# Ledger of designs, part 14: VHH binders against Oxysterol-binding protein-related protein 5 (OSBPL5)

Target 1, 118 residues: Oxysterol-binding protein-related protein 5 (OSBPL5), of Homo sapiens (Human) (q9h0x9r126to243)
Amino acid sequence: VVIMADSLKIRGTLKSWTKLWCVLKPGVLLIYKTPKVGQWVGTVLLHCCELIERPSKKDGFCFKLFHPLDQSVWAVKGPKGESVGSITQPLPSSYLIFRAASESDGRCWLDALELALR
Below, E stands for the ipSAE of ESMFold2; O stands for the ipSAE of OpenDDE; V2 stands for 0.75 times the mean of E and O plus 0.25 times the DockQ between their complexes.

## First folded at step 13 (VHH; framework vhh_8k46_1)

Design t5 (from s3 with A33S; at its last look DockQ between E and O 0.84; V2 from the best seeds 0.00; counts 0 for: pae E 4.2 > 2)
Fold by OpenDDE, look of step 13:
Structure t5 (fold): chain B 118 residues (1-118), chain A 122 residues (1-122)
Amino acid sequence: as target 1 above (118 residues)
Amino acid sequence: AVQLQASGGGFVQPGGSLRLSCAASGFTFSSYSMGWFRQAPGKEREFVSAISYSGDKTYYAKSVKGRFTISRDNSKNTVYLQMNSLRAEDTATYYCAASEYYDFWPDEYDYWGQGTQVTVSS
C-alpha cells in the first residue's frame, strides 16, 4: 500500500539538493531516482526515525528524518532484494533532510510521515 | 565579519534565574534560526533550545523544557534565553549559534559565538 508518492529534494552530505522520487509505505520510505524507471536509491526504515520540521526562509518546506541515536536509517536491501542502490550524491547515514516544493506539500508529507511513524 | 556575542551568564543559587542574551552582527539575523547550546566540563556540547527565524517555532531539550524560554528580537538582532528554576546540572558554558534552518543539530549551525559561563551552586 502506497500512502504517498511524490518528488522531494534531498540534501546530500555535500550540502547540495537532489530531486528524488519518494514513496511512503507503511514502515518504510522508498527513494528512487525517477518514478518510472524504478531505479532504487535506498529505503529508510521509519521505525527507527524521528521527524522534525525545519522552518527556513528559503523556498520550499523542509523537514528531517533522523535516528535519535545517530545510527543508520537505511535498510540493507531494497524492495526487490537489491544490495546496492542507484548512484546519487552521498546521503547521510543517520538522517535525511527533505524539501518539498511548497508548504502545502510539505505539510502533507509531515502528516503522512507522522502517521507512518506511529 | 560574523559575530555572536553572548552575555548574561554568572553565578546563581539553585532555583534562581538568569537571562542570557546573544547579540548578532555580520549577517541577516532575521533570516537565521538561532539556538542555544551548552557544554559542561568533560561533557559533550548539548542542545538547549532553538527558535525559528521568525520566532514562530521553538524547541527545547527535555532537560530544560518548562524552565527555559527562548525568544528573539529581530529589530535588535538579539536572541535571549530566560533560564528559570536553575539546577546544579545546568552549570555549563552556554553558546549561541545561528543556522539557516530551524534545527537542534550542532553540526548544522553555520555560526557560533563565544560562550558565557553559567554556574549554579549553593
Scores: ipSAE 0.272, ipTM 0.621, lowest interface PAE 2.0, mean pLDDT 91
Fold by ESMFold2, look of step 13:
Structure t5 (fold): chain B 118 residues (1-118), chain A 122 residues (1-122)
Amino acid sequence: as target 1 above (118 residues)
Amino acid sequence: AVQLQASGGGFVQPGGSLRLSCAASGFTFSSYSMGWFRQAPGKEREFVSAISYSGDKTYYAKSVKGRFTISRDNSKNTVYLQMNSLRAEDTATYYCAASEYYDFWPDEYDYWGQGTQVTVSS
């Protein structure tokens, strides 16, 4: 069921990075505070998203998932029926920007996400 | 000080071509991705095209794909937009912009040129 799971840095609305646990499944990207406690932050609905590689000399390997019509990418409920995600740094509504630990990790994420975008 | 000087605009008939240039100074050009945006009167500024800092990635808005080509020359600190098969809907002020990130959204761009007018009319 789980295609890939790893920590990624995710950029908040104030352009600061927060390390979060990301779990890729067909059609969704689940975001948690940590794998140990499993606190759900949000779920990205991949069917509405496009993916771009976002090269940066400053921040290295980045990529972006976004709604091409600037609408919300977030599911309303969590995987256990949660209606409100854990309190964390503010995140954008129509996109997410990710930073991988390395180019090889980032390439793996892009390849997996391209397949998971149904 | 940072400067982005856009040029090459003008009046052209439908089906015509123009080449826009944007000369950059005051920052390390080869570390910045470049974008072209446009704004018609009364409209929001919209994305046209972007090119990554190395030039290895390019992207185009649907409305211009196949007609416009973005390129850059890092030895001349210049980004270009070749515009072919121009239409009346392409009439706008065209802005070049620079960002540390390759992106499509104007709020991701740190530096902006003053623009060059492109008018397509019979």
Scores: ipSAE 0.218, ipTM 0.574, lowest interface PAE 4.2, mean pLDDT 86
ESMFold2 (binder alone), look of step 13: mean pLDDT 82; pTM 0.819

## First folded at step 14 (VHH; framework vhh_8k46_1)

Design u1 (at its last look DockQ between E and O 0.70; V2 from the best seeds 0.00; counts 0 for: pae E 10.1 > 2)
Fold by OpenDDE, look of step 14:
Structure u1 (fold): chain B 118 residues (1-118), chain A 122 residues (1-122)
Amino acid sequence: as target 1 above (118 residues)
Amino acid sequence: AVQLQASGGGFVQPGGSLRLSCAASGFTFSSYAMGWFRQAPGKEREFVSAISYSGDKTYYADSVKGRFTISRDNSKNTVYLQMNSLRAEDTATYYCAASEYYDFWPEEYDYWGQGTQVTVSS
């Protein structure tokens, strides 16, 4: 069951933003390079994450998923048993910073994620 | 040039209070989140508190919750840290920092001020 799916910008360790397709399901956030299944980047395990809003006057709406103990938030395998994700810019292991295109979109993601984190 | 000038540090007995101030210049202060970090000798720099650009969001490390209060005055380009019920473990060099985004990871902060020493000792 897909709770929500949309494009988000994700900040890498090099402090650059990459637009990626994000699919929220119960307990997991799947990240893809494109909306087409098959370009799986990674899976975030939501049970170990906390959510924080990152208010900014800059364009977009930012929020962060993070592991409270600075451990990895990533699953070791993809939804189809993938062992290696598609190549993107390096992403942090213990957190992810997201940017939605608008506050309304961002609020939708926050609401959805809050439910999914439970 | 960007400048963050922290003040208000000093020596205080356990249970005492201090108020840190950080005066900012060289950037649009009201557009940045502000944070306080601290570093004790031999320890890593740790997050203390952060406040959003508008002041409507605040965050505190668990170790300081209920004792410290962060605030800001955008008209004065200043962020404050009221520290009450100080403990020996609060002894550290305190740093003011600015970020485009509200955050509690030091690597996400763009500008850093010089540290101000806080020493809590009987």
Scores: ipSAE 0.388, ipTM 0.704, lowest interface PAE 1.4, mean pLDDT 93
Fold by ESMFold2, look of step 14:
Structure u1 (fold): chain B 118 residues (1-118), chain A 122 residues (1-122)
Amino acid sequence: as target 1 above (118 residues)
Amino acid sequence: AVQLQASGGGFVQPGGSLRLSCAASGFTFSSYAMGWFRQAPGKEREFVSAISYSGDKTYYADSVKGRFTISRDNSKNTVYLQMNSLRAEDTATYYCAASEYYDFWPEEYDYWGQGTQVTVSS
């Protein structure tokens, strides 16, 4: 069951931001290039993650999902059995930093992620 | 050019104290989070402490909680690390770093100081 779906900016390893489609389900966060065709980028396994608000001087709202032991947060296979996600930007292995468009959107994501982490 | 100048390191006996300073120039200091990291020979650079741009949030590695205090003075463009109850395992080169966002990971920081050596020995 989908808890929430929306676009979020995700920070790459070269410290750039890419807007990606994020679909939150219990225990997982599915990441796609766009909502229309759903090209799978990766799936975050939430059971191994912690969630923290990240202070930011920029417009919007930042938060971080990370593995507290610095291990990979990524599922090996996609939701349709994909073995390799779409690779158009490098993303970190043990964490992801997100930016929502507003503080209100970001607060909604934090509330939804707390439910999904359960 | 951006410059972070760390100072205040030295030799100290176990149980002693040191205060590190990091003077910043070449960027808008009050817009950046600041961090302290350390690296002993043969080991990875590890997180010590971080402070938000306004100073209202502070973070510490578990190994230093209760002994170290991070602070900043935005009027002097300086971040500090007060280190009390020093132990042999605190021996390392201490680096200050700056980024838009605090983080536990060194690669998330945009600007780095040259480091200052802290040696705790009897």
Scores: ipSAE 0.006, ipTM 0.206, lowest interface PAE 10.1, mean pLDDT 82
ESMFold2 (binder alone), look of step 14: mean pLDDT 83; pTM 0.822

Design u2 (at its last look DockQ between E and O 0.62; V2 from the best seeds 0.00; counts 0 for: pae E 9.5 > 2)
Fold by OpenDDE, look of step 14:
Structure u2 (fold): chain B 118 residues (1-118), chain A 122 residues (1-122)
Amino acid sequence: as target 1 above (118 residues)
Amino acid sequence: AVQLQASGGGFVQPGGSLRLSCAASGFTFSSYAMGWFRQAPGKEREFVSAISYSGDKTYYADSVKGRFTISRDNSKNTVYLQMNSLRAEDTATYYCAASEYYDFWPDEYDYWGQGTQVTVSS
């Protein structure tokens, strides 16, 4: 069951933003390069994550998923058993910073993620 | 040039209070989140508190919740840290920092001030 799916910008370790397709399902956030299934980038395990809003005047509506103990938030395998994700900019291991296109979109993601983190 | 000037540190007995101030210049203060960090000798720098650019969001480390209060006055380009019920373990050099994002990771802060020493001792 897909709770929500939309494009988000994700900040890499090089402090650059990449637009990626994000699919929220119960317990997991799937990240793809495009909306087409097959370009899987990674899977965030939500059970080990906490969520924090990151208000910013400059860069839109931002929020952060993070592991409270600074451990990896990533699944080892993809939804189809993939062992290697599609190439993208290097992403942090223990957290992800997201940017939504608008505050309204961002609030929707926060609400959805809060539910999914339970 | 960006400047963050912290003040208000000093010596205080356990249970006492201090108020730190950080005066900012050289950037659009009202567009930045502000944070306080601290570092004790031999320990890593740790997050203490942060406040969003508008002041509508605040965050505290568990160790200071209920005792510390962060606030800001954008008209004065100043962020404050009211520290009450101080404990020996609060002894550290306290740093003011600025970030485009509200965050508690030091790596996300762009500007750092010089530290002000807080010593809690009987």
Scores: ipSAE 0.246, ipTM 0.604, lowest interface PAE 1.9, mean pLDDT 91
Fold by ESMFold2, look of step 14:
Structure u2 (fold): chain B 118 residues (1-118), chain A 122 residues (1-122)
Amino acid sequence: as target 1 above (118 residues)
Amino acid sequence: AVQLQASGGGFVQPGGSLRLSCAASGFTFSSYAMGWFRQAPGKEREFVSAISYSGDKTYYADSVKGRFTISRDNSKNTVYLQMNSLRAEDTATYYCAASEYYDFWPDEYDYWGQGTQVTVSS
């Protein structure tokens, strides 16, 4: 049921980037620290999100997922019942800004996310 | 110190045109995306337009598409907003803003101008 999985840089509230493993499934985006360790960071509930391209002067490709009513985009529990995500830097509650390594990688993510938003 | 100075506002009839300018200093202008936002009294500041650092990509709010054109001149450290076919609902204070990353949301912009008033009235 996995639509796509890849590493993306995600911007923290301190305006720094953290490389995280993102797994796209219908209706959700699962975020982990690494693909092999499986430490769950958080799950984005796509049903309330909107998607927008975010142009940048830096290499790669940026896009944003956000809740249009400024409410949390995060699921309460992880896929194995985790109650608290594992990360050292705080992430925003109502949006996430992503950076793919290349424009082609970013376009692939946008296409997949447009299909997964429900 | 960073400065963004917006100018070119005024009073116009519906259907008229204005060209706003925003002169920048105190940072490397060619490394920043630029945006225009507007705010009417008692309303939230809203996105109007944005342009990438090189000018290769431009973005517009749906309400202004086809009527407004954003441009920049990196040799003059200036961003422009050409506003055509103006309507009463375009009446607002227009602000220019700068960020390393283009965005539709004001919170992502690091530097803001003082604004210039645009009033569209018959």
Scores: ipSAE 0.006, ipTM 0.208, lowest interface PAE 9.5, mean pLDDT 82
ESMFold2 (binder alone), look of step 14: mean pLDDT 80; pTM 0.809

Design u3 (at its last look DockQ between E and O 0.85; V2 from the best seeds 0.00; counts 0 for: pae E 5.4 > 2)
Fold by ESMFold2, look of step 14:
Structure u3 (fold): chain B 118 residues (1-118), chain A 122 residues (1-122)
Amino acid sequence: as target 1 above (118 residues)
Amino acid sequence: AVQLQASGGGFVQPGGSLRLSCAASGFTFSSYAMGWFRQAPGKEREFVSAISYSGDKTYYADSVKGRFTISRDNSKNTVYLQMNSLRAEDTATYYCAASEYYDFWPSEYDYWGQGTQVTVSS
């Protein structure tokens, strides 16, 4: 079941932000380009991740999902059997940095993710 | 140009203390998280500590928790690392770095200092 879904800005390896559609389910975070019938970008396997806030003076609220042993956080295949995700800018292999539009939106994401990580 | 100038390193015996400082210029210091990293010869640069832009949140590697204290003075554009109960494994070149966001990984930091040597030996 879908726990939460919303757009979040995700930071690429070149330090730029891309707005992507994030769908949280127990144990996984699915990432798509758009909310409708979107192109799969990747799936984060939450069981291997830790979660931390990233305080900043930039607009919004930042947090990070990361593998504590610096291993890949990505599932090999997408929900429709996709073998390669679609994205304009490369994403890190062992972590993702997210930016929600507001502190309240970001806090909701942290609460939901803390439950989904358990 | 951006400058981060680390100082305060030196030789110290095990159990001793040192205080590192890192003076910043050329960017808006109060908008940046600051970090300390270290590198021993033949090893990868590793995370030591970080502090949020306002100083209200601090982070430490497990190997230094309880012994090191990071702080900052935004009025002086300076970040500090108080290093207590030093051990031989703390011997390294210590680097300060700045990023708009806190991180464990060196690749996420925009600006780097030249480093200051800390040597802990009997």
Scores: ipSAE 0.095, ipTM 0.469, lowest interface PAE 5.4, mean pLDDT 85
Fold by OpenDDE, look of step 14:
Order: sequence, then structure tokens, then C-alpha cells
Structure u3 (fold): chain B 118 residues (1-118), chain A 122 residues (1-122)
Amino acid sequence: as target 1 above (118 residues)
Amino acid sequence: AVQLQASGGGFVQPGGSLRLSCAASGFTFSSYAMGWFRQAPGKEREFVSAISYSGDKTYYADSVKGRFTISRDNSKNTVYLQMNSLRAEDTATYYCAASEYYDFWPSEYDYWGQGTQVTVSS
């Protein structure tokens, strides 16, 4: 069951943003390069994550998923048993920073994630 | 040039209080989140507290919750850290930092001030 799916920008370790397709399901956030090609990038395990809003005057709406103990938030395998994700900019291991295109979109993601984190 | 000037550090006995101030210049202060970090000798720099650009969001490390209060005055380009019920383990060099985004990871902060020493000792 897909709770929510949309494009988000994700900040890499080099402080650059990459637009990625994000699919929220119960317990997991799946990240893909694009919605159509289905190149799996990674899977975030939501059971170990906390959510925090990152207010900014910059364009968009930012929020952060993070492991409270600074451990990895990533699953080892993809939804189809993938062992290696598609290449993208290096992403943090223990947290992810997201940026939605608008506050309204961002609020939708926060609401959805808050439910999924329960 | 960006400047963050912290003050208010010093020596205090356990249970005492200090108020740190950080005066900012060289950037649009009201557009940045501000944070306080600290580093004890031989330890990594750790997050203490952060406040959003508008001041409507605050975050605290578990170790300081209920004892420390972060605030800001955008009209004065200053962020504050009220530290109450100080403990020996609070002894550290405290750093003020600015970020475009509200965060608690040091790597996400763009500007850093010089440290101010806080020593809690009987």
C-alpha cells in the first residue's frame, strides 16, 4: 500500500540537492531516481527514525528523518531484493534532509510521515 | 564579513547559572537558524540547542532539556542560551553557529563563532 508518492529533493553529504522520487509505505520510505524507470536508490527504515521540521526562509519546505542514536537508517536490501542501489550523490547514513517544493506539499509529507512513524 | 561573537562564559559552581550571548553580523540574521554547540576536551563537538529563524521552533539535546533555554532577538541580531542548574559535565567551550536550516548536525551549519569557555566546578 502506497501512502504517498512524490518528488522530493534530498540533500547529500556534499550539501547538494538531488530530486528523487519518494514512495512512502507503511514502515518504509522508498527512494527512486525516477517514478517511471524505477531505479531503486535506497530504503529508509522508518521504525528507527524520528522526524523534525527544518524551518527555513529558503524556497521550499524542509524536514529531516534521522536516527536518534546516529545509526544507519537504511535497509540492506531493496524491495525486490536489490543489494546495490542506483548511483546517486552520497547520502548520509544516519539521517536524510528533504525539501518539498512548497509548504503545503511539505506539510502533507510531515503528516504522512508522522502517521507512518507510529 | 560574517561574524559571530559569543560572550557570557566563565566560571560557575554546580547549580549555578550563566547566560551566553552571540552577536551576529555580516549576514541576514533573521533568515538563519541559530544553534549552540559545545566541545569538551577530548570529546567531539556536540549539539546543545537550536532555534529557527523566526524563533517559533526550538530543539535541545537530551542532556540539557529542562535546564537550558535558547532564544533570539532578531532586532538585535543576537541569540541567547540561558543555562540553569549547571553541572560539571556542562564544562566545555561553547560555540554559536548559523545555518540556513534548522538542524542539530554541526556539518549543516554555515557560520561559526569563536568559542566561549564555560567551566562548572566546585
Scores: ipSAE 0.459, ipTM 0.746, lowest interface PAE 1.0, mean pLDDT 93
ESMFold2 (binder alone), look of step 14: mean pLDDT 81; pTM 0.812

Design u4 (from u1 with Y53W; at its last look DockQ between E and O 0.69; V2 from the best seeds 0.00; counts 0 for: pae E 10.7 > 2)
Fold by ESMFold2, look of step 14:
Structure u4 (fold): chain B 118 residues (1-118), chain A 122 residues (1-122)
Amino acid sequence: as target 1 above (118 residues)
Amino acid sequence: AVQLQASGGGFVQPGGSLRLSCAASGFTFSSYAMGWFRQAPGKEREFVSAISWSGDKTYYADSVKGRFTISRDNSKNTVYLQMNSLRAEDTATYYCAASEYYDFWPEEYDYWGQGTQVTVSS
């Protein structure tokens, strides 16, 4: 049921990038520290989100996934019942900015996410 | 020092027009996206419009789409907001802002102007 999985750089208001493992499934984006250890960081609930490309002069390809009403995008429990706070620090509660390593990788992610957001 | 100087606000009747300007200095204007935000007393600052560094992409809040037009002139280091068909709900202090990439969240903008007041009243 996994649509796509890959590493992406993710940031919020601190404008620093953290490389995390992202697994896309219908309706959710699962975020882990690494693929092997599977340390769960958070789960984005896609049904409440909008997606926008973030053009930048920086290398790579950027996009933003956000709640249009500024509400939390995070599930409160992990896929194995893990418990984290209602927002995942240092990441913001209502949005995430993603950076793929290349435009082709980023385009693939946008295409997959656009369908998963419906 | 970075400076964003917003101007062009004033009093206007409903249905009227105003053109806001924001003159920039102290940074490489052509490398920055520009945005307009507004804030009415007692309300949160909200997104109005944004324009990419080259001007190729523009974005508008739904409440202003079709009535407002953002533009920029990189040779004059200036961003503009043409506001037509103004309504009472458009009354606010309008702020210009700059960031490396466009966004509709105020937190993503690094530099802010002092604002210019727009009042739409009959």
Scores: ipSAE 0.006, ipTM 0.179, lowest interface PAE 10.7, mean pLDDT 80
Fold by OpenDDE, look of step 14:
Structure u4 (fold): chain B 118 residues (1-118), chain A 122 residues (1-122)
Amino acid sequence: as target 1 above (118 residues)
Amino acid sequence: AVQLQASGGGFVQPGGSLRLSCAASGFTFSSYAMGWFRQAPGKEREFVSAISWSGDKTYYADSVKGRFTISRDNSKNTVYLQMNSLRAEDTATYYCAASEYYDFWPEEYDYWGQGTQVTVSS
């Protein structure tokens, strides 16, 4: 069951933003390069994550998923058993910073993620 | 050039109070979240407190909750840290920092000021 799916910008370790397709399901956040299935980037395990809003005056709406003990938030395998994700900019291991296009979109993601984290 | 000038540090007895100030220049202060960090000798730099660009959101490390208060005056380009009920373990060099985003990870802060020493000792 898909709870929510939309594009988000994700900040890499190089401090740059990449637009990626994010699919929220119960317990996991799937990240793809595009909405097309087959370009799986990674899977975030939500059971080990906490969520924090990152208020900014800049355009968009930012929030962060992070492991409270600085451990990896990533699943080892993809939804189809993939062992290697599609190449993108390097992403942090223990957290991810997201930016939605608008505050309204961002609030929707926060609400959805809060539910999915339970 | 970006500048963050911290002041207000010094020597204080346990239970005492200090108020740190950080005056910012060289960037649009009101567009940045501000944070305070501290580093004791032989220890890693740790998050103390952060405040959003508008001041509507604040965050505190568990170790300082209820004792420290962060605030800002965008008209003066200044962020403050009111430190009450100071303890020996609060002894550290305190750093003011600026970030485009509200955060408690030091690597997410873009600008850093020079440290101001806070020493809590009887």
Scores: ipSAE 0.321, ipTM 0.658, lowest interface PAE 1.5, mean pLDDT 92
ESMFold2 (binder alone), look of step 14: mean pLDDT 82; pTM 0.817

Design u5 (from u1 with K57R; at its last look DockQ between E and O 0.27; V2 from the best seeds 0.00; counts 0 for: pae E 11.2 > 2)
Fold by OpenDDE, look of step 14:
Structure u5 (fold): chain B 118 residues (1-118), chain A 122 residues (1-122)
Amino acid sequence: as target 1 above (118 residues)
Amino acid sequence: AVQLQASGGGFVQPGGSLRLSCAASGFTFSSYAMGWFRQAPGKEREFVSAISYSGDRTYYADSVKGRFTISRDNSKNTVYLQMNSLRAEDTATYYCAASEYYDFWPEEYDYWGQGTQVTVSS
C-alpha cells in the first residue's frame, strides 16, 4: 500500500540537492530516480528513524530523517531484491535531509511520515 | 566571496563571561541558519549552538544549555554567542558557520569562518 508518493529534493554529502521520486509505504521510504522507469536508488527503514523539521528560508520545506544512534538508515536490498541501487550523488548513511516544494507539501510529508514511523 | 569573521574570544577565568560575534558577508545572511562549533586540542569538532534564519528557533548542546545564548541581528549580518559561567572544559577554538537549514551536523554547514580562541583558566 502506497501512503504517499511525490518528488522530493534530497541533499547529498556533496551538499547538492537531487530531485528524486519518493514512495512512502508502511515502514519504508522507497527512493527512485524517476517515477516511471523504476530505477530504485535506496530504501530507508523508518523503524529506526526519527523525524524532525529543519527550518529554511529557501523555497520549499525541509525535514530530516535520522538514526538516533548514528547508524545506517538504509535497507540492504531493494523491494525486488536489488542488491545495488541506481547511481546518484552520494547520500548520507545515517540521515537524509529532504526538501519539499512547498510548506504545505512538506507538512503533508511530515504527517504521513509520522504515521508511517509508528 | 563568502566571509565569516568571528571575534570576541580571549582569556577568562572560570565563572567568567565572553560574547562572541560573527560578522557575515558575501551571502544573504538572513536566509541562512547560523551555528557555533568548537574544537579543543585532540578532540573532534563539536556542535555548540544553532539558530534558524529568522531567529525563532534555537538549539544548544547539553553541555552549554543554561549557560550559552545564541542570537542574531539580521540587520547587521551578525550572529552572537553569549557565554556565561564559563568552565575550563569550554576552552576551545570556536567557529561560526552558516547552513541553508537549521541543523547540528557540521557536515551540513556550507560556510565556515576562521576560529576564535577561547581559553578558560584560573
Scores: ipSAE 0.556, ipTM 0.799, lowest interface PAE 0.9, mean pLDDT 94
Fold by ESMFold2, look of step 14:
Structure u5 (fold): chain B 118 residues (1-118), chain A 122 residues (1-122)
Amino acid sequence: as target 1 above (118 residues)
Amino acid sequence: AVQLQASGGGFVQPGGSLRLSCAASGFTFSSYAMGWFRQAPGKEREFVSAISYSGDRTYYADSVKGRFTISRDNSKNTVYLQMNSLRAEDTATYYCAASEYYDFWPEEYDYWGQGTQVTVSS
C-alpha cells in the first residue's frame, strides 16, 4: 500500500542535492534512483524518526527527517533483500534533508509523513 | 564581509533577566533564519533557540522554554534573546548564528558571532 510517491531532492553529506524517487508506505520511506525497477538506494524506518520543517526564502520546500537519538534511520536490507544501495555519493546516517519543488508539494509530503509516523 | 555582533551579556543574580542582541551585516538578514547557541567551559556547544527568516516560527530547547523569548527586527537587522528567570546552569558564552534554512543543529549554520558572556551567580 503506497501512500504517496514522487521525486524529491535529497541532500548528501557534502551538501549537494540529488533528485531521487521516494515511495511512502506505512512505516517506511523507500528511496530509488528512478521510478524504474532495480535501483534501490535505501529504506528509511519511520518508526524511529521525527520530522521538522525548514522554512527558507530559497526555492522549494525543505524538511528534515531524523533520529532523535542520533542513531541510523536506515533499514539494513532492501525490500527484495538487497544489502547495498545504489548511490554515487554518501547520505547522512541519522537524518535526511529533503526539498520538494513547491510549498504545496512539501505540505502534502509532511501531511503524509505525519500519518506514516507513529 | 558577514558580521554578527552579539552583545548584552553580563553578570546577573539567579532569577534575574538579560536581553541579548545580535546585529547583522554583510548579508540579506531578512532571508536568513537565526539561532542562539551556548557553550559553557569544558562542554559542547548546545542549541538554545531558533527563529525563521520571517519570524513566524520559533523553537526553544526544553531547558529554556517559558523563560527565554527569541525575536527579530528585520528593519534593524537584529535578532534578540530575552532571558528571564535566569539560573546558574544558564551560565555560558551565547552565540548567534545565521542559516538560509530554519534548523536546530549547529552544523547547519554558516555564519557565527563572536559570542557574549552570560554569568549567573550569587
Scores: ipSAE 0.536, ipTM 0.792, lowest interface PAE 1.4, mean pLDDT 89
ESMFold2 (binder alone), look of step 14: mean pLDDT 83; pTM 0.828
ESMFold2, look of step 15: ipSAE 0.006; ipTM 0.182
ESMFold2 (binder alone), look of step 15: mean pLDDT 83; pTM 0.826
OpenDDE, look of step 15: ipSAE 0.368; ipTM 0.695

